# VHH binders against q54mt0, part 28

Target 1, 331 residues: q54mt0
Amino acid sequence: MRPISLRLHERPITQVLFNREGDLLFVAAKDKLVSLWYTTNGERIGSYQCGGVVYSIDVSQDSKYLITASADAKARVWDVSSGRQLDSTDFEVSARSIEFSQGDKQILVVTDQVMGCQAKIHVFDFDKDEVRKLNKSYTLPSPQCKITQATWGPLNKTIFASCEDGAVRIYCTEKRELIKTILDHNKLVTRIEWTKHRIMFMTCSKDGTAKLYDTKTLKLLRTFDTGRPINAAGISPLKPHVILGGGQSAESVTTTKVDASQFKVRFFHIVYGEELGGLIGHIGPVHSICFTPDGKTFATGGEEGLVQVNHLDESYFEFDDDLVYNPPVQH
Key: E = the ipSAE of ESMFold2; O = the ipSAE of OpenDDE; V2 = 0.75 times the mean of E and O plus 0.25 times the DockQ between their complexes.

## First folded at step 12 (VHH; framework vhh_7ubx_2)

Design V1 (at its last look DockQ between E and O 0.72; V2 from the best seeds 0.00; counts 0 for: pae O 6.0 > 2)
Fold by ESMFold2, look of step 12:
Structure V1 (fold): chain B 331 residues (1-331), chain A 123 residues (1-123)
Amino acid sequence: as target 1 above (331 residues)
Amino acid sequence: QVQLVESGGGLVQPGGSLRLSCAASGFTFSKYAMTWVRQAPGKGPEWIATIFSGGSTMYDDSTKGRFTISRDNAKNTLYLQMTSLKPEDTALYYCAKESWIYDSSGQYEFDYRGPGTQVTVSS
């Protein structure tokens, strides 16, 4: 089956994200737009225009509210169905990462580290029934290091931050202090991705590895070495599979020869660590990967502005049943 | 290249009905969502409704239940059936190719709009 290609954006994709039902796909990009699509046929529903690059997005569990973090130093709340902006809050510097807490009662926002300004993790109460949706709650102590992403840990008891020095830093939300540092990567950590129920998490790094951890013990369970920078991972909710994406930046190429295989999306078996196969389709680094919650569809977004929506067929779901891990059929 | 021509506007009494039409050319009509927009003098564009290529529809809450968007792909024509018209519905009505964009200045934006047809509701 051929993937659906979405070619609206001409600047790098920063994030692709499905809603809880999996019927809506949100796409954020460096062209200041978030686009909204039907998952099944790739038809555009609408667009949300920010005043600057959109680095990060999230959607509420009821699919009524979109939140965005932008280079124009704003976090915004949007009405998903009408496109209208409902609220915004200002920062002194770019907002780089944004996420609803489990249950949608709070959001976190990461702000950038630039000359004279430390990176911060801000937490807001989200008051969906009020005119002013975003109300400041607290700020965590700065790690004195750039933060690429922050995400809520299990039951909102912790916040995990992926950092440019190769660390994952874990904060207690009750005590509002740093409680653990994991320093297993030797280059920037690009993403933290959760398994179902957040019992495990995966880190992605520019060091060419992804690492899987037990959330409760923080023990390293497996390292996946791709040999190339990893920007994104998608963890299947149905199969013991992970999809890894990344690659060398197209802007650093000094020749006319570009090998598209360096940007392929690669499938790995989580238990055995073996590569199961790959999909070639992007002509630049892959920056974001997301599965639908039912595990039947995933989307990828690349630096060239391409978004691919892949509806998985029965051969993918029967892949492990044969006890032989050969490369899968292209999808 | 994209051309959209609206018709069917006019003067109507409160509580009355009108059916607007939009003739489309310069693109494969059946492949795209189509939208009705209105704009009163001195106000920004207001999104009314969108009908998608497969026939599903979305409506803004302000006109839900009174206005019906439809399309005839064989005739490359978009329609807006308006009923229970009120003086506040007085505006220039445009059709647009594709759906809404909501910009950072707090306004709806539409890339491909026709010249519009005037609807005036007065006693």
Scores: ipSAE 0.579, ipTM 0.842, lowest interface PAE 1.7, mean pLDDT 89
Fold by OpenDDE, look of step 12:
Structure V1 (fold): chain B 331 residues (1-331), chain A 123 residues (1-123)
Amino acid sequence: as target 1 above (331 residues)
Amino acid sequence: QVQLVESGGGLVQPGGSLRLSCAASGFTFSKYAMTWVRQAPGKGPEWIATIFSGGSTMYDDSTKGRFTISRDNAKNTLYLQMTSLKPEDTALYYCAKESWIYDSSGQYEFDYRGPGTQVTVSS
């Protein structure tokens, strides 16, 4: 099936995210917008206008609330259906990462590291019944480096933070202390992705590798070496497959000639580590990948502002065949 | 050119009912979600309801249960059935084509909307 191309954003996509039901797709971008789409047909529902680059978004389990972290140093809570802003919290610096806890009772926010200000991990209580939706709970000790993402561990007992120094730092939420540091990557860790029920997690890095870990033991299970910076990963909830995407922007290279093949979205088998196939659809770095909860659809977002929604065929579920798609005509 | 024309507004007593219509032209109506929005004097625009191309609907909680959005694709017409009207429902009502933007100032922006139809609920 030909992918559905969503062409609204004129600046790089920062995140694509499906809701729990899979029928809604949220897209965050550097044009200060979060757009909402109907997954089945790619129809746009609306947009949430933020005051700055939107770096991170999350949606509550019931799809009632959208939260955003943006460059204007704000975390916001939105009513999904109406598009109304319900609450906001101000920081001293940009908000880079945001996520609901399991159960939607807390919100995690990471703030940027700038000159004279260290990155911080903030936790807020989230009360749907209160006028003030965001209430400060606690702040974790700050590392001496930029945090690219923070995400809740299983049952919210831990927080995982990916960092620019190649580390993943794990904090205990009860003790509010650093309890473990993983130093397996040699460059900036771009993303942490969880498998279903968070029994495993995958890290992506600018070093060109993605690494799969057992969550309980933190044992390294698999390394995928793509030879190109990896910005995003999607883990299938149905099959032992992962999707990796990334690439280098033209601005980061010394040559004007950019190999478009580096922007290929690549499928790998988790157990065997072999590449299963790929998808050519982006002409710039892929920044975000997300599966629907049912595993039948995945979306990709690129630097060119394009979002691809891919509905997987039945053959994909029956066989581990190569997936090859022709690039869509971009206007 | 996309055109939207609202009608059906008027003066009604509290507890009364009105049915608004929006005639659409200049685009393939059946392919797009449509939205009703209202704006009362001195207030910002308020989202009421959206109906998608497939017929599914979303409602604002404040009007949910009293208002019903529907569409007739054969007639290129959007409807809003309003019941149990209250003085607080007094506003200019707009129909809009699919996409909206809400900003931090409370302003709704739409790709296209009509001139609106006035609904006044008063005893």
Scores: ipSAE 0.023, ipTM 0.375, lowest interface PAE 6.0, mean pLDDT 87
ESMFold2 (binder alone), look of step 12: mean pLDDT 78; pTM 0.775

Design V2 (at its last look DockQ between E and O 0.01; V2 from the best seeds 0.00; counts 0 for: pae O 13.1 > 2, placed apart)
Fold by ESMFold2, look of step 12:
Structure V2 (fold): chain B 331 residues (1-331), chain A 123 residues (1-123)
Amino acid sequence: as target 1 above (331 residues)
Amino acid sequence: QVQLVESGGGLVQPGGSLRLSCAASGFTFSKYAMTWVRQAPGKGPEWIATIFSGGSTMYDDSTKGRFTISRDNAKNTLYLQMTSLKPEDTALYYCARESWIYDSSGEYEFDYRGPGTQVTVSS
C-alpha cells in the first residue's frame, strides 16, 4: 500500500485535520496557506490564504465552517465550500490555537505570550446564523507562561491547556477559573489528544514521553518513553493504537545519506504499551497526525512540507495478534 | 504549452439558456480539476463551479441549480450549461485549470485561464 503524498506546501506543516465525515482533509502550514483536499484520492479542492503563518485550524461538525489562528494576529471564519472569509477578529499578538466546542456553539482561541503581553485563553460565542460569526468573548486567568494548545474537555465543562513549563492546566468553564494543574512532564507539552468520547487523553512532550490519563480521575495510566521529542500523536478511534511522531532536525549532515528513520512515525498499543511498528516517509520532524473518525485513514504533516495520507490495510488491523499483556508502568 | 479557449457566449434574454465550451490542450486534461470563473465589469473574478478529475462537482451558491458543469475527457472539453439566466449573470466567462484559491486580499486566484467568452443577459 503506498501513501498519497501531498506536496503543495513548501514550508513546515503545522496541522493536518479531517472533518467529521472523514472525506475532507485540511492542511495548515507556515506558508500562510490552508489547503483542502479530498481524502480518498488526494485531489485539491481549494485553498485559503491568510496574512501570516497558520498555526491552528478546526472545522465545524457540519463541515460548513473552517476556523484559523494565524501569526497575523487574527482568528478567521471561512466558508469551507466556497473559500470565502465570513468573519475575522483581531488580537494584539499571534493566535496560536483554535478549536470549536463540542456542538460548535463556542470557539476557543489561545494568543501568544510576548514582552508586554501575557498569554490569553479566549472563548467566543459562535453564531453561524449571524453576519458576525464571532461574538461576545471572555478570557480565563492567564497561566503566565506560553500555551501551546487549548482544547475543550468532556461536555465543554473544562478547558485543558498544554503549557511550555511541562504542565497541563485545567479550567472550569462555568467558574472560569483554574481548577487543576498536572505537572508530570519536565519539558514543554506539545499536544493533548483525546480518545473517542474523551474518556482518556494523551499528552505529548519534548521530554521524549507521551502520557495517557483517565479523564475523570486524572490518573496517569501509562507513559510511552520514546527517548526523543514527541510533537504529535494520533489516537485510533477504532483500535487501541496510538501513532507518535516528532523528532528534531539533525544538527549535522553527512555527504553519504541522511537516515530517514529519524523521523518515522511509530505505532504503539495503548493497553499493552508495546511498539507495533513504524512508517518511514518524512525527511524532517513530524508536527501533526490525525485519524479519520472511522479509523481507516490517517494523515501526517512534516517540517519539510510533506503531507502523507495513509489508507490502512489488513496488516495494520492485525497488529494485535499474539500480543502479551504488559501492565502499564506507573509512577 | 497549456491552452484554454472558451466559446459559446453571446446575447441572451433573461430566462434564457446558453452552453459554454472550453477546449483544452497542452496537458493531460483528464487528470486535472477544471473550473468556470466569471468577471463582471468592475468586479474581481468570481468562482462559479469546479468539476474534479473523478467527476464530482462543486458550485457557488449563487448559481447552484441553474448552472451545470460537465466535462468530456475524450474531447478535452469543459462545459457550462447555464439556464434561467439573469442580468446579473452578465460577465466575461473563463475556464481555468484546477480549483480556487481565495487570497488574503479577498479575491479568487486561479491557475491557467483562457481569454474568456462574453455572456450578456439583457432585454
Scores: ipSAE 0.591, ipTM 0.850, lowest interface PAE 1.7, mean pLDDT 89
Fold by OpenDDE, look of step 12:
Structure V2 (fold): chain B 331 residues (1-331), chain A 123 residues (1-123)
Amino acid sequence: as target 1 above (331 residues)
Amino acid sequence: QVQLVESGGGLVQPGGSLRLSCAASGFTFSKYAMTWVRQAPGKGPEWIATIFSGGSTMYDDSTKGRFTISRDNAKNTLYLQMTSLKPEDTALYYCARESWIYDSSGEYEFDYRGPGTQVTVSS
């Protein structure tokens, strides 16, 4: 299996995202651009020009609307088909995270923590039939730390926020208050990923671990220790596998020697925690991983501006020469 | 109640073959991925192979080509055909159910393992 390489962005990829059908791939990057591709052949369809670094994107279930959060302190709504901007909301600081609620009736936006301004989680009502698409609904209490991501919990009853202090903070949307804090990571939590129907969720961290939780009980189910900062995770909707990616940014490394192995995308078995293999394709940190809803394809985005689209088929397990199994270290 | 019972283990000479079976009950076998793992004394568990609900398979490199995982959904049975056995294959072999159903629902459940069957490869 040879991945499709998408080369357009000249700056780091921040997010790769498939639509509901899996036939479209959205790519956000630090070059202020979101690009749209056909998943099947890697052909570029178009792009959406933002005013700043695009940190986060999401697409509506019907693939009609794209929303973006960017460094120019804006959340934007785009018409996917035409590429037109339909609406925008201004904040005082950068928008770092954005996500449609289940059902696409609301949008949450996380704003950055800077001197004099605490991180905030904003919720907007989304109305596709109105000229104004984004209507302010409420803002949650601000933690005393940077929020890297916020995501809707099951049935939109909660919002999960990953934080720089290693915590995941859970808010009740009805009461609009903090109801639980998970503090299992020792460093910044980079990402929260959900399984199907959000039964479980996985957290990634700079501490080198990913942790799998039961959503209902918040019980820790599994820890994956990779020994490297984890920036992204993909959970297969089809198989008991997770894909972890990360690596150290050149900005954080004082040494000139870059170990390319740290940018390996690693496969783990969810139940047993064993590493199943890995793919080498990136020459910089991996920042985003996403599966298609059917689990047959996954994409990765790296710091080098490269996106790889991997089509998984029945031959994947039999004939994939790029996947190398790494046995667990026997203690 | 979910139950997994392994059988087919025993003493075999190097180069020999064994076929392990795992009888499953108490759940819809055909909807779950199944896995063989082994553990030797003083060593951690080792993953051998997984067969998914759709029939696709995945193997550890160390046993790839020698071991074959298969399933009979009609009999609710998981198999591991082992060939070219080596002394280092000596271990307790476990059958394990995956933690969720792999269909359109993606329902999560607790995973289960059997008590294991001993495989000893010795001259």
Scores: ipSAE 0.000, ipTM 0.227, lowest interface PAE 13.1, mean pLDDT 88
ESMFold2 (binder alone), look of step 12: mean pLDDT 78; pTM 0.770

Design V3 (at its last look DockQ between E and O 0.01; V2 from the best seeds 0.00; counts 0 for: pae O 8.8 > 2, placed apart)
Fold by ESMFold2, look of step 12:
Structure V3 (fold): chain B 331 residues (1-331), chain A 123 residues (1-123)
Amino acid sequence: as target 1 above (331 residues)
Amino acid sequence: QVQLVESGGGLVQPGGSLRLSCAASGFTFSRYAMTWVRQAPGKGPEWIATIFSGGSTMRDDSTKGRFTISRDNAKNTLYLQMTSLKPEDTALYYCARESWIYDESGQYEFDYRGPGTQVTVSS
């Protein structure tokens, strides 16, 4: 694989994100900037400048609206094509996670936990056809724990929150209450990623594991142990593959050189659990991984500000040729 | 040294047409997105259109399709074909290398720009 390298950002990448068509790549970073790129050639289309670190972004299904969550305590709505800010809403503290609901009718925002202020999960109504602005709808009961990410569950019936105490907390959107706590990690859960159609989800943790669950039953199906903190996962929509990335931040290691090999991105077969390969390219922790919806391209973003766009070739799609199917045991 | 030099401006009557040119030097023109911008007196920069290295274009709705951006990579030249001109189109028109940045203060920012060419639409 010979990735396209995007080197605009000089501060840690917080998120990489493809639009629904896969032809646009959005990159958020701690330099207060979101950049927009063509996927195929890595040409910059434009940039959106916030007043603080951009922790989280999402894009509407029609690719017309970008939403951002920022350390300047704002969530913003942007016109993708012109760059213009269409709306802004203020919070008391940093906004940490932001996501459109399926269908783009609502927007989910997580705000920080700081001294004297509990983490909050906010839901806004959004009507992209008429007003294009954030209208507060409700908040959910605080988990009384820092939230790293919140994401909509299947059909917008639930909201999943990944938390600093190692829990995943699941809320019912209709009843607006906590309905389940999954506490399988012993360190911060960094990310929740969905398989296609959200039939399974994967949690990533600083405890060095990623865990795959059946969404309907919440049954733990498999644990992937990499031995190093996992910050991000990319789940292929085309092959039964997951890409895991992470590594320990250099800021947290003051006297010992960090082994650069710990930042490699590792490929696993999600059914068999077998490691399929790895890719070295980042010189710092990987913080975000995203596949295009067609599964033919993925992007990674690292602590050093590097974004790599990997167009997968035939060898990737042949990984499974050597695996042997073992029939289920009969009773 | 990056250089961008605009030409083709002038005085034109409402309803008229004008073709602006931007001569580029000091960089590999064919590998960069190129942008037309205008700025009326007392107003901030207004993004008109960008043409990318692969030939695709994006434009702001404000000109309602009256303006067409194009490029000739063999001549290192960017063009803006303006038709159905109105007095509100009166502005300094300049080209920029690369596309827009929209900043937190509500202003467009553009890297490397030329000195511009004045377009005045009046009867």
Scores: ipSAE 0.661, ipTM 0.864, lowest interface PAE 1.2, mean pLDDT 89
Fold by OpenDDE, look of step 12:
Structure V3 (fold): chain B 331 residues (1-331), chain A 123 residues (1-123)
Amino acid sequence: as target 1 above (331 residues)
Amino acid sequence: QVQLVESGGGLVQPGGSLRLSCAASGFTFSRYAMTWVRQAPGKGPEWIATIFSGGSTMRDDSTKGRFTISRDNAKNTLYLQMTSLKPEDTALYYCARESWIYDESGQYEFDYRGPGTQVTVSS
């Protein structure tokens, strides 16, 4: 699908993100830039210039603050409306992942693992009323492997970290310790995505599978085996559907021919595991997928620097029930 | 053996209409999402529309008002109704079954695609 194509970035897209209202789309890329767009018409509003590759972004609930993690070893806080940088913190190594806690009172940042420096999950208190907005709170123990992403669990009681060794590591925020490790993937876990209210979560992996879990019990509910590396997932907040995207990196491709049909996003029914269909959206690997909160629109970002904003057809919603999930009772 | 055979293409004047058909065999048609794709000479493939197994559809906005995808599971047939055809719609139109294929090059492909039917819009 190419209903609205956003063309600005000349380097790979790393993340697409809608705000709470769904009317704003933030796009991060390897060209050190975050761009802001109107969702309805694809008009660019502005941009935020970072000092390095932007790996991860998040936006506050009120859409007033943007936070970025980038290769220049910085986490930054931005004023969304003015584009002004409000605060920053420095690390020893690249910042790879960043996310507001539920309620926007804290921020977690994942730093890279390099020779002599272990990956770390840093948590900061966020105070919007102070000049210094980022205040160091605590750091979690290192898993001694690269962390690709960290995300807050329900009610901020846990932090989930996807790792290069195929594991998802869960930390208790109160005890500040590792409490569970899920090792179901055989290769690097690329992404963790939450369902509405975080009752379930899905992991994506280079092993070609996406796995759906019950958040409370950590029970594996479904495996989607695509046979190809999965880099991103979008979970509909409205329908029991998930969109999976990925593909081989340019470095691993032996052919110089680019076929637009080669990098599809695929739709699955998350409850029954059925494949629903696919769309041609990109001419390179898909790196990020995100639904609007109302579930009527989703965006994809690709290796080619392209963002596709897809407004779903009304017929898409006619044949499936709303997403309802009753978690299993722990016996 | 899985087979997809497109038909209904031809020469049509601008503003005209065509209905393409895709006859499917060798698999349970009703269980698969199906897609129409077109490719013009010198251009890459262009997605037109997908119809899910349940009947829901997704379509490209460029053709959304003019093209309609549908299916008849009883006849194992996929359709594309095209109206208000334009010269830029000239292409080879393919029917494809939605599925993942891993090739040696690491590229994504449809499991099966028909040989295509030619649509030419010209005065």
Scores: ipSAE 0.013, ipTM 0.226, lowest interface PAE 8.8, mean pLDDT 87
ESMFold2 (binder alone), look of step 12: mean pLDDT 78; pTM 0.767

Design V4 (at its last look DockQ between E and O 0.60; V2 from the best seeds 0.00; counts 0 for: pae O 3.8 > 2, unsure alone 62.8 < 65)
Fold by ESMFold2, look of step 12:
Structure V4 (fold): chain B 331 residues (1-331), chain A 123 residues (1-123)
Amino acid sequence: as target 1 above (331 residues)
Amino acid sequence: QVQLVESGGGLVQPGGSLRLSCAASGFTFSKYAMTWVRQAPGKGPEWIAIIFSGGSTMYDDSTKGRFTISRDNAKNTLYLQMTSLKPEDTALYYCAKESWTYDSSGQYEFDYRGPGTQVTVSS
């Protein structure tokens, strides 16, 4: 089946995200807009306008609340169905990453590092039953490095931060202190993605690799080398597959001539390490990839503003025949 | 090019009923969600009901159970059946192509093209 193309945004997509049921797709972009779509047919339900670039979004498990982090130095809570803004909070600098805790009791927000202001990880209590939904709780010690994303670890006991220096930094939420630093990438870590039960996690980097780790031991299990910057990963909840996407941003280098294969999304088997296939469709770097929770659909968002919604067919579910085991990265 | 023409408004007593119509032209009506919007004096526009291309609907809580949105794709016409009308339903009613945007100033934006049809509920 052909992908559904969503062409509303004219500026780079920053994030695509499905709700828990998988019937709603949220799209954030640098045009200050979040758009909401039905997954099955790509019909727009509504849009939420911020005062600046929207870097990051998340949606509550009941699909009633959208949260946004924006360059206008605000985090906002929105009523999904009506579009109305329900609450907001101000920071001194851009909000770069935002995420509900498992169970929706808390929200983390990452704020930017600029000269004179250190990056911070803020945690708010979220109370859906109050007029003010966001209540300040605490801030974690700054890593003194730009943070590209922060995400809750298993059972909300940790927070993982992906950092510009190539590190992943892990904080204990109870003690509110840094407990581990993983420095396996030599360039910016763009994203951390979890497997379904958070038993493993994957890091993506501008160094051209994605790395898979055991969450309990933090042992490196496998490195996937695409030879090109990786901005995003989508991990299937149904099959042991990952989709990797990326490519060089126009802002970081002038490219005189490139082919479209640079921006294809590539499928890998997580256990065997084999590349399973790829899809061409974007004409610029891919910045975000997300599977529906049932694993039957995924979405990609690119620098050109294109969003593609792909409903997977039998060929995807037959990728596993005659695979050859590739050993883990040695030494 | 896109044209939307509202009709069916008027003066009614509280508890009365009205049926509003919106004639659409200049686009493939059946492919788009359509919205009824109202604007009371001194207030910003508010959506009332949305009907999607596949026929599913959404309603604002203030009119849920009293108003029914429907469409006839063969006639390129959108309808709003209003019952149990109250004085607070007094407004200028518009139809709009597609759904809402909630803007940074705290107001809804819609793609409406006509002058609307006035509904006045008064005794």
Scores: ipSAE 0.704, ipTM 0.873, lowest interface PAE 0.8, mean pLDDT 89
Fold by OpenDDE, look of step 12:
Structure V4 (fold): chain B 331 residues (1-331), chain A 123 residues (1-123)
Amino acid sequence: as target 1 above (331 residues)
Amino acid sequence: QVQLVESGGGLVQPGGSLRLSCAASGFTFSKYAMTWVRQAPGKGPEWIAIIFSGGSTMYDDSTKGRFTISRDNAKNTLYLQMTSLKPEDTALYYCAKESWTYDSSGQYEFDYRGPGTQVTVSS
């Protein structure tokens, strides 16, 4: 099936995210906008206007609340259906990452590291019934480096933080202490993705590798070496497949000639580690990938402001065939 | 030029029903999603329902189960069937083309919307 191309954002996509049901797609971008789309046909429902670059978003399990982290140093809570802002919290610096805890009782926010200000991991209590929905709970000890993402571990007992120094730092939420540091990457870790039920997690890095870990033992299970910076990963909830995307921006290279093939979204088999195929659809670095919970659809967001919604054919589920899609004609 | 004209509003008793219409012109109606929004006195705009070009619908929780959005592409008309009306449903109701944007000032932005039709629910 030909992918559905969503063309609204004129600046880089920062995150694509499906809701629990998979029928809604949220798209965050550097144009200070979060857009909401109907997954089935790619029609736009609405948009949430933020005050700065939107770096990170998450949606509650019931799809009632959207939370955003943005460059204007704010975390916001939105009513999904009405588009209204319900609450906000101010920080001293940009908010870079945001996520609901399992059960939607808490919200995790990472703030940026800038001159004179260390990155911080903030946890808020979230109360659906209160006027003030974001209530400050605690802050974790700050590393001496930028945190690119923080995410809740299983049952919210831990928080995983990906960092610019190539480390993943794991914190105990009860003790509010650093308990483990994984230092397997040689460059900035861009993303942490979880498998279903968070039994495994994958890290992506600018070093060109993605690494799969057992969550319980933190044992490295698999390394995928793509040879290009990896910005995003999607893990299928149905098949032992992962999707990797990334690439280098034109600004980071010394040559004006950009190889578009580096922006290919690549499929890998988790068990065997082999590449299964890929999709060509982006003309810039891919920044975000997300599967629907049912595993039948995935979305990709790129530097060029394009979102591709891919509905997987039945053949994909029957066979591990190579997936090759022609790039859509970009207007 | 895109034009949207709402009608069907009026005074109704609690528990009553109304059917709103929106006549659309100046664009290929069948290709676009359509939205109903309302604004009560002293309150900001409230998004209440959308119908996509394919016929799928979404509702705000406050109106879900009581309101039904529909469309007749042959007539270029959008409808909102309202049932079990409550005083809280009193508002100016707008028809809008496609989607909405809510800004930090508490305002909805639309590409196109009508002047609205007044619905008043009172005993």
Scores: ipSAE 0.032, ipTM 0.424, lowest interface PAE 3.8, mean pLDDT 88
ESMFold2 (binder alone), look of step 12: mean pLDDT 76; pTM 0.756

